# Ledger of designs, part 19: VHH binders against Protein SAR DEFICIENT 4 (SARD4)

Target 1, 283 residues: Protein SAR DEFICIENT 4 (SARD4), of Arabidopsis thaliana (Mouse-ear cress) (q9fly0)
Amino acid sequence: QNYTVSSPSSLLLMPSWSSSSSLPYMGVKLVTYFPHNSSQNLPGIHGSYTLFSSTTGQTLATMDGTVLTLYRTSSVSGLGSKILARDDSQVLIMVGSGALAPHLIKSHLAAKPSLRRVIIWNRTPQRAQELAETLSKDPQHKEISFDSHDSLDQIIPLGDIISCATNSTVPLVKGEFLKPGTHLDLVGSFSHEMKECDDNAIQRGSVFVDNDTAMIEAGELAGAFERGVIKREDICGNLVELIKGDKEGRKSSTDITVFKSVGSGTVDLLTAQLVHETYLSRC
Short names: E, the ipSAE of ESMFold2; O, the ipSAE of OpenDDE; V2, 0.75 times the mean of E and O plus 0.25 times the DockQ between their complexes.

## First folded at step 14 (VHH; framework vhh_7yz9_2)

Design s4 (from r2 with G100R; at its last look DockQ between E and O 0.02; V2 from the best seeds 0.00; counts 0 for: pae E 16.6 > 2, grease 24.4 > 24.2, placed apart)
Fold by ESMFold2, look of step 14:
Structure s4 (fold): chain B 283 residues (1-283), chain A 120 residues (1-120)
Amino acid sequence: as target 1 above (283 residues)
Amino acid sequence: QWQLVESGGGLVQAGGSLRLSCTASGFTFSDYAMGWYRQTAGNEREWVAFIYSGGSTYYADSVKGRFTISRDNAKNTVYLQMNSLKPEDTAVYYCAADSRYDFWSPYDYWGQGTPVTVSS
């Protein structure tokens, strides 16, 4: 659930639980979105995760949800591109240069070792340039070319993988500029009003989600269903189904694949469970 | 409390010029990067121009050489000088301010927009 606190600030509540006896836990991720925090030298996204016993209701652990969100969100996108992007991908386009962008770039680079060039775009071009410069000095990525560009429409056709992590309510990636074989990774939309691509991108793509709540919560998808651009049955699968082999990913080198993630309370719960169970083993 | 107010829009013939202004209040204007965006009836909001707090300017390819962004920090105002206007420049023009520190997401402050119509 997403609650507007004071526009444009929001509070998101992401509860999760399992009926499985192997997961005797429940939890909640609380996320705040305060985009003005840059003026206070603070992150714009903060969070907390609280793990409870599903047997007794007792609080078992509390952890920093901001760190959890950054790593889990980027890892999910990286896994998506590992499964769905072409193995010969060369060029990554990063749309957005916020706190999540360096994590997403690292995850995609790890997922597709063939990548050699990263082009960063941001509505504030200087911030894209600063990120590109920072990343180019990282010795871990010495074989990667990092650049910035001021025209998104002109670099979209260059991208083999395009990752979007913005708070945009207006489509940035236009499907007409996607080349065949592109993998489009959509991270930034987590409410009905947000969208990072247009309907043409959704219609041209084979669409996958991190979990089925994306079909309800992501503005790109919910809107596309309402407008009849695609049907819910046209969603090709979720991340679990892809990992298990229940659904096929990319079928040809010319397919456009679209992966929309909104975050998963289940993945957050599993992460918190693993941390707690590791701690219990030490105690 | 913060406010961005655009002005200077209107109807103009192709080949003509307009100067848009955006006056800011409620925050320290000189600390912020400022941008101009436009949106056509087809619900396309696109970046037009940007000026950093230090004065560096950047332009979308579609307007480079025709548009000039500038700022007057004493007046808390950013300007967009639009020359050699084309019918395709017809849009609602929005001013936006960007936070400096660590949220790299879209601009935090937006104006209400000023319409520009360029007739043939």
Scores: ipSAE 0.000, ipTM 0.105, lowest interface PAE 16.6, mean pLDDT 79
Fold by OpenDDE, look of step 14:
Structure s4 (fold): chain B 283 residues (1-283), chain A 120 residues (1-120)
Amino acid sequence: as target 1 above (283 residues)
Amino acid sequence: QWQLVESGGGLVQAGGSLRLSCTASGFTFSDYAMGWYRQTAGNEREWVAFIYSGGSTYYADSVKGRFTISRDNAKNTVYLQMNSLKPEDTAVYYCAADSRYDFWSPYDYWGQGTPVTVSS
């Protein structure tokens, strides 16, 4: 539920809950959007998360919703890549260098140990370079080469995994440059006007989603349906179906796979559970 | 800057029809999906219908077959034709532009709402 506080500022409440014994929790993500904060050199988006017991209703924990979202989003992408990307993947292309980029890089490195090179691209080349330099200094990534590049089209053919975290309304990843066997991870789009890849990429790939909401909210998919590029029934499966083995993932080493994520309250809740229970185990 | 103004609400008898309008300003109307929501006192605002820029429409199960969402880009207006109205359709109806319940979504603008009352 979204509430306008003072236009254009708003408060977003995102509740989720489960009565399952394996997930006996309720959670609410609170997001404040204050776009005018930029004038004060402040972030415009703030998130908090409150975790409750679904059995007693007690407040169990509060945590940073922004950080929670960064971790759960990147983890889902990593899991998608773990399932769909080739096991011999060596090169990760990171499209975008925003707050989510370092988390996506880390999650992919964890999910695919075969990765050895990360190439970062950003609309602002300097930002990509800065991120690459920062990560190259991390002692935990000694085995990984970090680079930046100013031309996305030139590095796309090098990518075994391409992860996109942008709000672009112009297709950045072009399908014509995807090599066979590439896994395309799309995270940034959250509206029908946003489109991180072109229709060619969608048409060439086997398309998977984290959840069915992506078919409605993701610009790459919703628009593709409208344009008649693909049909809803052409979606190969969602993350749960992949995990359960109900749907087949990659069929061959030459397949192009596309994974679109839009997130969900359930994943927030699962992440909060992990954080909370981990904390308790250490107390 | 974004502004949405709803109109067309009122009192109608059960089984009757009503047409709501929402006029948008301050943004490129044709580039955004538009939606209708409704809310009753003490309850959460619920989604009613969406129409994308390309014309694709989606409806809540409770209104499927009875309500029709449409848009006129030349007039920057989205419409909600409500037929076969029921008392349970009584609510304040709100227009929204590119409304998403997403952490990353910056676009979720609302009008002031227009009341609809369906008498039995």
Scores: ipSAE 0.009, ipTM 0.257, lowest interface PAE 9.6, mean pLDDT 90
ESMFold2 (binder alone), look of step 14: mean pLDDT 82; pTM 0.831

## First folded at step 16 (VHH; framework vhh_lunsekimig_d3)

Design t1 (from n2 with E106L; at its last fold request DockQ between E and O 0.13; V2 from the best seeds 0.00; counts 0 for: pae E 5.8 > 2, placed apart)
Fold by OpenDDE, look of step 16:
Structure t1 (fold): chain B 283 residues (1-283), chain A 121 residues (1-121)
Amino acid sequence: as target 1 above (283 residues)
Amino acid sequence: EVQLVESGGGVVQPGGSLRLSCAASGFTFSDYELYWYRQAAGIERELIASIYSGGSTYYVDSVKGRFTISRDNSENTMYLQMNSLRAEDTGLYYCAADYSEGSDWLFYDYWGQGTLVTVSS
């Protein structure tokens, strides 16, 4: 829920809670939007996260909500790729070079140790180049080759894993250029109008989602349903079903798999739990 | 001091036109990806148009053919020409700037204060 505090400033609240004994927590992601902060050379947007006990109601921890979002989003994508991408994947295509891109690259490199090359694309080529250069200097990634390219269409056929983190309303990844065996990770779209891939990519792929909300919020899927490209029942499964083994993931090395993520308060809560309990274990 | 200042909002009848401006200062304007967002009452803000440092543009379907985003790097100003305005276009219009493309709006570098557009008969 969004609240206007004092125009133009606003507060966004995103609560989540669990009554499960395995997840005895409540949490709230808070996002404040204060554009007047620019006059003070301060960021106008701030993300905070507060973790509570669902048993006692006590405040357990406060965390940086922005950082939490970067890590949980990239981790979910990485997990999706771990499950759905081929184990012999060598090339990662990163579509977009925004704040999430470094985290997505890191999560995928952790999830798929077979990766050896990362090619970054951005609408502004210079941004992709800068990110590639920055990552190439990271001692943790000595065995990884980092490149950038100015043509997305030309590098799509090279990708074993393609991760997209853009807010494009025009499809960037074209299905016709996907090679058999490709895993397409879609992270950027969060509205009906946004779509990072075309209908051909959706038709060619086995489509999975992080959660069912993706079928409503993600333009690649919601729009595809409306256009009659695929049906809701054609969705192959969600992340939980994949983890539990209730749904089959990749069936062959030639399958194209598509994983669409939109995030959820539950994932924020789980991430906060991990952070909190890890901290306690070290105290 | 970084500033994004929107202007050009106002009251207009359906079918009318407005031109919004976003004047930027305090950063290298030409290097940034620029966005127009709008927020109707009680509704979450939505991306409606973007223009990148390279000049390419994107639009949401609801504004395609009616809105045109542009930038003048020499003047550090972004524009949104809005034609054939509809009641559903009513809202606060925000300009935003981000150094890189396609990040979640949570991660954008700079935001304007917004300008109100009211489309009513």
Scores: ipSAE 0.499, ipTM 0.800, lowest interface PAE 1.2, mean pLDDT 94
Fold by ESMFold2, look of step 16:
Structure t1 (fold): chain B 283 residues (1-283), chain A 121 residues (1-121)
Amino acid sequence: as target 1 above (283 residues)
Amino acid sequence: EVQLVESGGGVVQPGGSLRLSCAASGFTFSDYELYWYRQAAGIERELIASIYSGGSTYYVDSVKGRFTISRDNSENTMYLQMNSLRAEDTGLYYCAADYSEGSDWLFYDYWGQGTLVTVSS
């Protein structure tokens, strides 16, 4: 549910609960959108997560929703690449240098230990350069080469895994530059006007989603359905179906796989539960 | 309210020059990365130039050496000097802004309404 606070500012309530008795929690992610915060040098989006007992209704925890979102979003993408990307992947292209980018890079590196090179692109190339330099200093990644590049079209053909986390409303990744066997991870689009790749990428790829809401919310997919580029029935599966083995992932080393995520209340709840239970186990 | 307003578009002969302006209000201009995008008829918008909050510039190959992006933080205005214009430069030119600490869905891009550039003889 989205509520206007004062135009153009809004409050978004994203409740979640489970039908499982083994998950005795419910919660709500509260997100505020204040686009004019730029005049105050503040982020435009702020979030909080409140966890409740589903048995008693007691408030159990309140946690930073932005940090929760960064970790769960990157973890979902990492799991997507673990299942869908080729095991011999060597080059990761990171499209975007925002808050998600370092988390996504780390998640993909963990998912595919064969990765040895990360190339970062950003609309302001200095941001990509600064991120690459920061990551190069991390002792956890001594064996990984981190670079930046100012031409996205030139580096896309190098990528075995391409992860996009931008606020773009124009396509960045052109399908014509994707080599066979590439895994394309699309994180940034969660509304109809947002898109990070063109129709060619969607048409060439075997498309998977984190959950079926992506088919409604992601501009790359909703737009592709509207334009007749693919049908909803052509979506190859969601993340739960892939984990359970109900749907087959990558079928050949030459397939292009596309994973589009938009987030889910179930993942938010599970992440919040893990944070809460981890805190309790230390007491 | 945040606003970006483009101006300076018009009709020009091939080989001619135009200077576009993007006047900004409603945010701390100096903290923003700024962009020029171009949209030709039937084509999606494309990034053509960017300028970092610290002044570093970037250009796509099709405009390098012909276009110059600049900013005047005291006037809250970004410029695009377009020289040696060609017919393929015809289109709507948009300015956009992004907070320098963000480049993903955590921060919102601001967009102008566009100014038309027509290169014809």
Scores: ipSAE 0.153, ipTM 0.617, lowest interface PAE 5.4, mean pLDDT 85
ESMFold2 (binder alone), look of step 16: mean pLDDT 82; pTM 0.811
ESMFold2, look of step 20: ipSAE 0.053; ipTM 0.539
ESMFold2 (binder alone), look of step 20: mean pLDDT 82; pTM 0.807
OpenDDE, look of step 20: ipSAE 0.359; ipTM 0.728
ESMFold2, fold request of step 25: ipSAE 0.000, 0.147, 0.075; ipTM 0.293, 0.622, 0.554
ESMFold2 (binder alone), fold request of step 25: mean pLDDT 83, 82, 82; pTM 0.817, 0.815, 0.815
OpenDDE, fold request of step 25: ipSAE 0.374, 0.390, 0.358; ipTM 0.744, 0.753, 0.724

Design t2 (from n2 with S100P E106I; at its last look DockQ between E and O 0.57; V2 from the best seeds 0.00; counts 0 for: pae E 8.3 > 2, grease 24.4 > 24.2)
Fold by ESMFold2, look of step 16:
Formats: C-alpha cells, structure tokens, sequence
Structure t2 (fold): chain B 283 residues (1-283), chain A 121 residues (1-121)
C-alpha cells in the first residue's frame, strides 16, 4: 500500500482566498484521487480543508473535505432552487441516493417550504427505498411524504424540482418528459464524461451555472456546445449575477430552468468560514 | 485492471431466444451492482435490467416477462436470458458494474465493449 503521487494516483491542491476585509480567511482544499481503491471497496476521492486567517496566517481549523463538500454542494443547489424554482413547487424528484442525496433533499426542502413530496430514484432501486425509509423516520420532516420509484421516466413529469447527483456517463433525465415550470438541478456532472440529462433538456431550459467554469467542465454543457445544441452566450447567468440582480432568473411560471453546478474554491472558502464561525458561536 | 467482456450476441428471428454473458475481473464481483444496457442505432444507451448484490432484480417495462437477469458469483459472470425477441430489441448490449456504497461521484462505473444482437428475418 505504499503508493506515490504518480499516475494514476494524484494529490489536488485547491487554494482560495478573499481580498475582502469582511472575509478575513484563506484556505486550501486537499483532495486525493486513488482510483485503485475501488478494488479495496474504499472511496477513490478523499478530501480535507484547512482554513487560515488571512490577517495572521494562523491555522484556524482543519475539517473533513467530504463533509464540507456535501454541505457546500447542497447549499449551492438549495440557493439555486430558492432563486430559480417556482414558489408553489410541491414535488421534489431526487435522482441518486448516494451521500449527497440527503443533503440535497434537505436543502431543497428548506429553499421551497411548499414542497410536500419527495420521490427518490436510483439505478439500484433498493438504495432509493432505503433512503426514503430513513428520511420518513426523521421527525423534522414529518409533514413530507418520502417515496421511491423504479422508473425515472414515469416520475420526471411529476417533478417541480428535479435534483440529480449521480456518477452517470449516460443521460438519465430526458427533456421530453420535463413539464413546463420544472427546475432541473444538475450536480453530478463535473467532468467531460459525466452526463445527467440529454441535449433536449439543455435546449428546452434556461441554463444557469454556479460559476463560469461549469461551461468548460460539465459534460452535458461542454458536449452541448461542441454539438451546436446551445452556444456559450446562451447561458443565462451565474449564481453571483443572480444574487446581485445583474441577471434575471425565472421569467415565467412555465419556464424550465436548469442549474448546473461544479463547485469553486470561493464557495469552499465561504462554506468553511460558515462552519468555523458556527463552531465559535457554539463555544 | 477492471474488465467486463460480453458475449453471446448474434442474429435471431423474431420470437427467438439468446443468452448473453458478461465475464468480469479486477474487482470483488459479489459486492457490485450489475446492469445490462442496450443501444439501438442513433440513440443513447438505455438501462434495461439490473441485479443487485443482494440478488434483487429490476427490469424496464419493455422487457419484463421476456428477459431474465442473473449472476453467478462463483464464476464472476452475469447473464441475460432473452426470450420472445422482437425487432425493437436489436442493438448493442453492454454490461456495467457499480459499487453501491460509494458516493455518486467517487466510484466510476465499469463498462464492457458490447455484444451485438440483431433480430430480423
């Protein structure tokens, strides 16, 4: 098990900092990629985040990068749905039942309090059923119906918000099944090979991104640009532009909105700051 | 190195049968969820059947009652028994494997190269 940083194993350093006096922090996300771990039934990606004072350089906190990523990713998706989904949304479809799924569900439920039903789909249906059963027992969600379903195509037309967090390289969400007014949240595609929806979904939707690197890194966007399905100029805005009011979000109750996130070092820093400041508040 | 190799494809008349095999190596086969996908000309791959590490199976409606997925963990092999074949079943059939306990983006799906099934007369 004595391995070196060489092909195919790697160490990724993702530094971030802020020049703002209101964010006196800097940090680094450390990620290891060990694809051989699948033969040992271990995760192939591990992460750690270290937060420093940008004033003194002092180490303030070291936190689990996986936990940080789960919270950061789900919070970004929740904010996306808060801005872009219809306020009368009732049904959430969760595509995927891995580690991120419960966090995404909770974030969307918080973002749209009108939601009352969550239907979970996974390529392994037992996993979706187990997650639905676990969430059903949570007293904080006693007003929410949790179910699972074997056929994704049959439940997509029911969804007001559809969140996808999978490792799929084959499109799962078909645009032809999206009803008008749906918000599609795409989390899983952060490489060229990964693809959670088809070109029809991209073409029908008003597409927003968490940051502009999504237009390079996300497989269903990069692929759509290369095939001429949509142009880069047709991306309707990024999350910062939406928050600032520089770009309009949902224009009508019948628009289909698509939010693609890939993550950023800036969002990692803001999330780590929140975790650290929450810890300090609790003493 | 992970390897999945499909076999058993061929030409068959409507109403006929074929048995596909997927031989696997390079991972702990019994722990993995296994899948059959098919791809007709000009369209994306579609999932048609799954068999989970615990033995439960899933089929899309178009193949229910006609196709049977199974696995033999001692031989590291998955099978698809295809009965009552129709012209619309024509396509390239792929096997795939995924580890059920990983996060959705931490583990990679493993894929074979496919075996061709042609249903025609």
Amino acid sequence: as target 1 above (283 residues)
Amino acid sequence: EVQLVESGGGVVQPGGSLRLSCAASGFTFSDYELYWYRQAAGIERELIASIYSGGSTYYVDSVKGRFTISRDNSENTMYLQMNSLRAEDTGLYYCAADYPEGSDWIFYDYWGQGTLVTVSS
Scores: ipSAE 0.013, ipTM 0.452, lowest interface PAE 8.3, mean pLDDT 82
Fold by OpenDDE, look of step 16:
Structure t2 (fold): chain B 283 residues (1-283), chain A 121 residues (1-121)
Amino acid sequence: as target 1 above (283 residues)
Amino acid sequence: EVQLVESGGGVVQPGGSLRLSCAASGFTFSDYELYWYRQAAGIERELIASIYSGGSTYYVDSVKGRFTISRDNSENTMYLQMNSLRAEDTGLYYCAADYPEGSDWIFYDYWGQGTLVTVSS
C-alpha cells in the first residue's frame, strides 16, 4: 500500500503475517520516500521494520528496514544465482553501485566460489571505480579482482553472472550482448515503468522469479506480457519451486537464465525472525 | 512543480549541427547529475551523454568527438551541442536528472518529454 503524503513524497506499508507455529510472527515494513530531501543533502528513502508476535500481538522488535532489505534482497539474489548460474562462473558484472551493490557482490561471491573477477558499472563511472577500489581493499576478498568500466555494452559479453540493482526506466542490459550460459539477476525494478533489461534478454532467457508478484510488478515481465514478447506460462518457475525441485533450473551450460526478484513481505518476515531469534540466543 | 523541458530539435542535413537545451525548474539543479538519452524508431532508449555535479562528463562511443554536453547552473539549463550529425542520430532526445545519493539505488528522479531530432538529406 502506497500513500501519497505530499507530492512527490509517499509512505509505503508492507505488512506480513503468519499463523504457523514455525513462524509465529507478524511484521510491518514502513518505507518513506521523500525525494525533496536532496535539497537538504539527506537520503530520500527510509525504512523501518516492526516485528510482532502473531500469538499475543506484542511488539517484539524494531529494526532498520533499510538494512534488513539490503540483506534479504542480496541473499535472495545470491540464492537464485547459486541455483541457476553455472558452477564454473568466473566473472560477475555488477550493474549499479548503490547501497545494494556491495551486498549483492558479497552474496554472489559466497554463493559461487568460482567467481574471481567483479566488474562494476554505474552511470557515474567514478562511483563504480570508487566501489571497486573500496572492495579491492577488503581482506575478505583477497582472491577477487575488482574493476570498473565505463561501457556496459562492452563488458556484458564478459559476464557469467550479471546482477542489476537499479531503478532504471531505460533498459541497461541488452540481450544481444549476452553470451550463452549467462545468468542475469534483475533486482532493481518494481514497477511497470522500470526496466533493467530489454525484451531481447527476456526472449533469449529462461525466466524465473523469486515470487509470482514479479510477473505483476516488474516492468521487464509485465511489459513483456503486454507487448507479446513472452507469455505468463513461459515463466519457468519461482524460487520456492526451484528449491523444492518442482521446477527444473538451468538445463544446459549454454542456457541464458534470468532471475527477476521483487521481494516480498514474507521474506522480510523470515529475515526479521532470523535476526530476532539470533539475538535472543545470544542474550 | 518539477519540470524538464527539452528544446532545439528539428530537421537537419547530414553533417549539420544542432544544439539541444534542457530547461529545469522545481529542484536544486546544481546538485543533480544530468543525462541525455535518445530513442530511435524501433530501438531501445539509450544513454548518450552525462554531466555530473562536479562537471565531469561521459559520452557513448558513437557520439564521442561530435557531441558536447554542458550545463549552466545559473540558468538551470543543460545543453547538448551536436556536430557532424548522421542519419543514425535521428531520434527523440530526452533529458533526465538524478540526485547522486551516495548509498542509494540508481534511479532517475526526473525526465523530460523529449525533443525530436531528424537527420535526413
Scores: ipSAE 0.018, ipTM 0.480, lowest interface PAE 4.6, mean pLDDT 91
ESMFold2 (binder alone), look of step 16: mean pLDDT 79; pTM 0.778

Design t3 (from n2 with D98E E106V; at its last look DockQ between E and O 0.64; V2 from the best seeds 0.00; counts 0 for: pae E 7.4 > 2)
Fold by ESMFold2, look of step 16:
Structure t3 (fold): chain B 283 residues (1-283), chain A 121 residues (1-121)
Amino acid sequence: as target 1 above (283 residues)
Amino acid sequence: EVQLVESGGGVVQPGGSLRLSCAASGFTFSDYELYWYRQAAGIERELIASIYSGGSTYYVDSVKGRFTISRDNSENTMYLQMNSLRAEDTGLYYCAAEYSEGSDWVFYDYWGQGTLVTVSS
């Protein structure tokens, strides 16, 4: 639920709960969006997560919602590429150099150990250069080449996995440049106005989602349905169905796979439960 | 109210020059990545130039050498100097600003309303 506080500022409430006895928790992610904070050198997005016992209602934990979101978002994308990307993937293209980018890169590298090269693009190329230089110094990734490039269209054909985490309202990844066998990971679009790829990418790809809310909220998908590019029934499955084996993922080495994530309260709750239980086990 | 206001558009002959301005109110440019986009009729907006908060610039090939992006943070104003204009440069020109100085994983873009540039004889 999204509340306008003072345009363009807003408060988003993302409650989550489970009827399952294996998940005796409920919680809420609280997100504020204050884009005018730039005048005070403050971030525009702030988040908190509060976890409660679903049995007693007691508050169990309050944790940083921003950090939680970075970890769970990256983990979902990594799992998507583990299931859907080719096992012989060599090149990762990272589109965007924001806070998610280093987490996404690390999650994809973990998911596909065959990756050896990461090329980073950003609308302001200097930010991509700085991130590539920072990651190059990490001894944990000494076998990985990190570079940046100022032309996205030129590097897209090189990518085996392409991960996008931007706030773009204009398509960045053009489907005509995707080579056969590419896995496209779309993280940044979570509203109708946002899109990171064009209709051609959606039409050429076998499209999977993290959860069915993506079909309503993601601009690439909602817009594609409205324009008649694909139908809702053309979505090949969600993450749960893939994990359970109810839906087939990649069918051939030449398929283009597209994974669109928008996040869910259930994933937030599971991640918060994991953080809470991990903390308790260390105390 | 947060606003970006473009100005300087108009009608010019091929080979001519225009200087576009983008003035900000309600926020401070200094922490922002700044962009110029253009949109011809029936086509999606195209990024044509960007300028990093630290001053580095980028241009798409079709405008490189002809257009110059610049910023004056003390006046909260960005400029696009357009030289050697061609018919294909006709379109709506938009400025955009994205916050660059933070740990946010999602930045909010501010957009102007656009200023029309027409290159015709």
Scores: ipSAE 0.033, ipTM 0.553, lowest interface PAE 7.4, mean pLDDT 83
Fold by OpenDDE, look of step 16:
Structure t3 (fold): chain B 283 residues (1-283), chain A 121 residues (1-121)
Amino acid sequence: as target 1 above (283 residues)
Amino acid sequence: EVQLVESGGGVVQPGGSLRLSCAASGFTFSDYELYWYRQAAGIERELIASIYSGGSTYYVDSVKGRFTISRDNSENTMYLQMNSLRAEDTGLYYCAAEYSEGSDWVFYDYWGQGTLVTVSS
């Protein structure tokens, strides 16, 4: 639920809970969006997460919701790419250079060891360059080449994996420039107005989602349905179905696969569980 | 209330010039990255120029050398000087403002309604 506090500031509440013995927890993610914080030289987005016992109702832990979101979001994307992208993928295109970009790059490098080159694009070229330079100095990525480019259209054909982490309402990735075999990872959009790729990309690709909420919330999909670009039944599967083997992922090396992720309270809860139980195991 | 209001559009002959303005209100203008987009008929909206809080600029290749983006923080106004206009420059031009911190997601906060530029003989 989203609450307008004072335009344009808002509060987002995302509760989740489980009665399963394997996941005996409740959790609430709180996100505040205060874009005017720039005037105070403060971040505009703040996330908090509280974990509860679903058995007793006791508060078990409080966590940085922003950090939690960065890790769980990038991990889901990485997992999607692990399943759907080609195993011989060499080039990762990172669309966007915000806070999530470093995490997405790291998760993809872990998920696809065949990757050797990362090209970063941002509407602000300097930010892409800075991120590339920063990552190039990381000793954990010595074998990876990091570059930036000022033209997204020119580098799209080079991408084996294209990961997008923007809240753009203008299509950034154009389907006409996707080469066969490309995996397109869409992470940024979470509203009908947001759209990181055009309808052509959606038409050309086999479309998968992290969960069914993506079909409702993501502009690329919800809008595509409304525009008659694709049908809901044309969605090839969700992440759970892919993991279980209920749905087939990539069918050939020439397929274009699209993975749209919007996240969920469940994934937040699972991540919080992991953090909490890992902590306890070390105490 | 946050507003971006474009102005300066109109009809011009090929080779002519126009100056677009984007007047902003309701937010800390100086802290935002600012962008000009355009949308031609039947074509997706495209980024054509940006000016950052630090004053640096970016241009898409098709407008380099012809268009100049600038900002006046004291007036909360961004400008686009368009020279040597071509038929392919015809479209609806949008002003956008984005806030991005290193620790925040990149997000677009505000858009104008657009101003129409028609280049025709």
Scores: ipSAE 0.021, ipTM 0.514, lowest interface PAE 4.3, mean pLDDT 92
ESMFold2 (binder alone), look of step 16: mean pLDDT 78; pTM 0.778

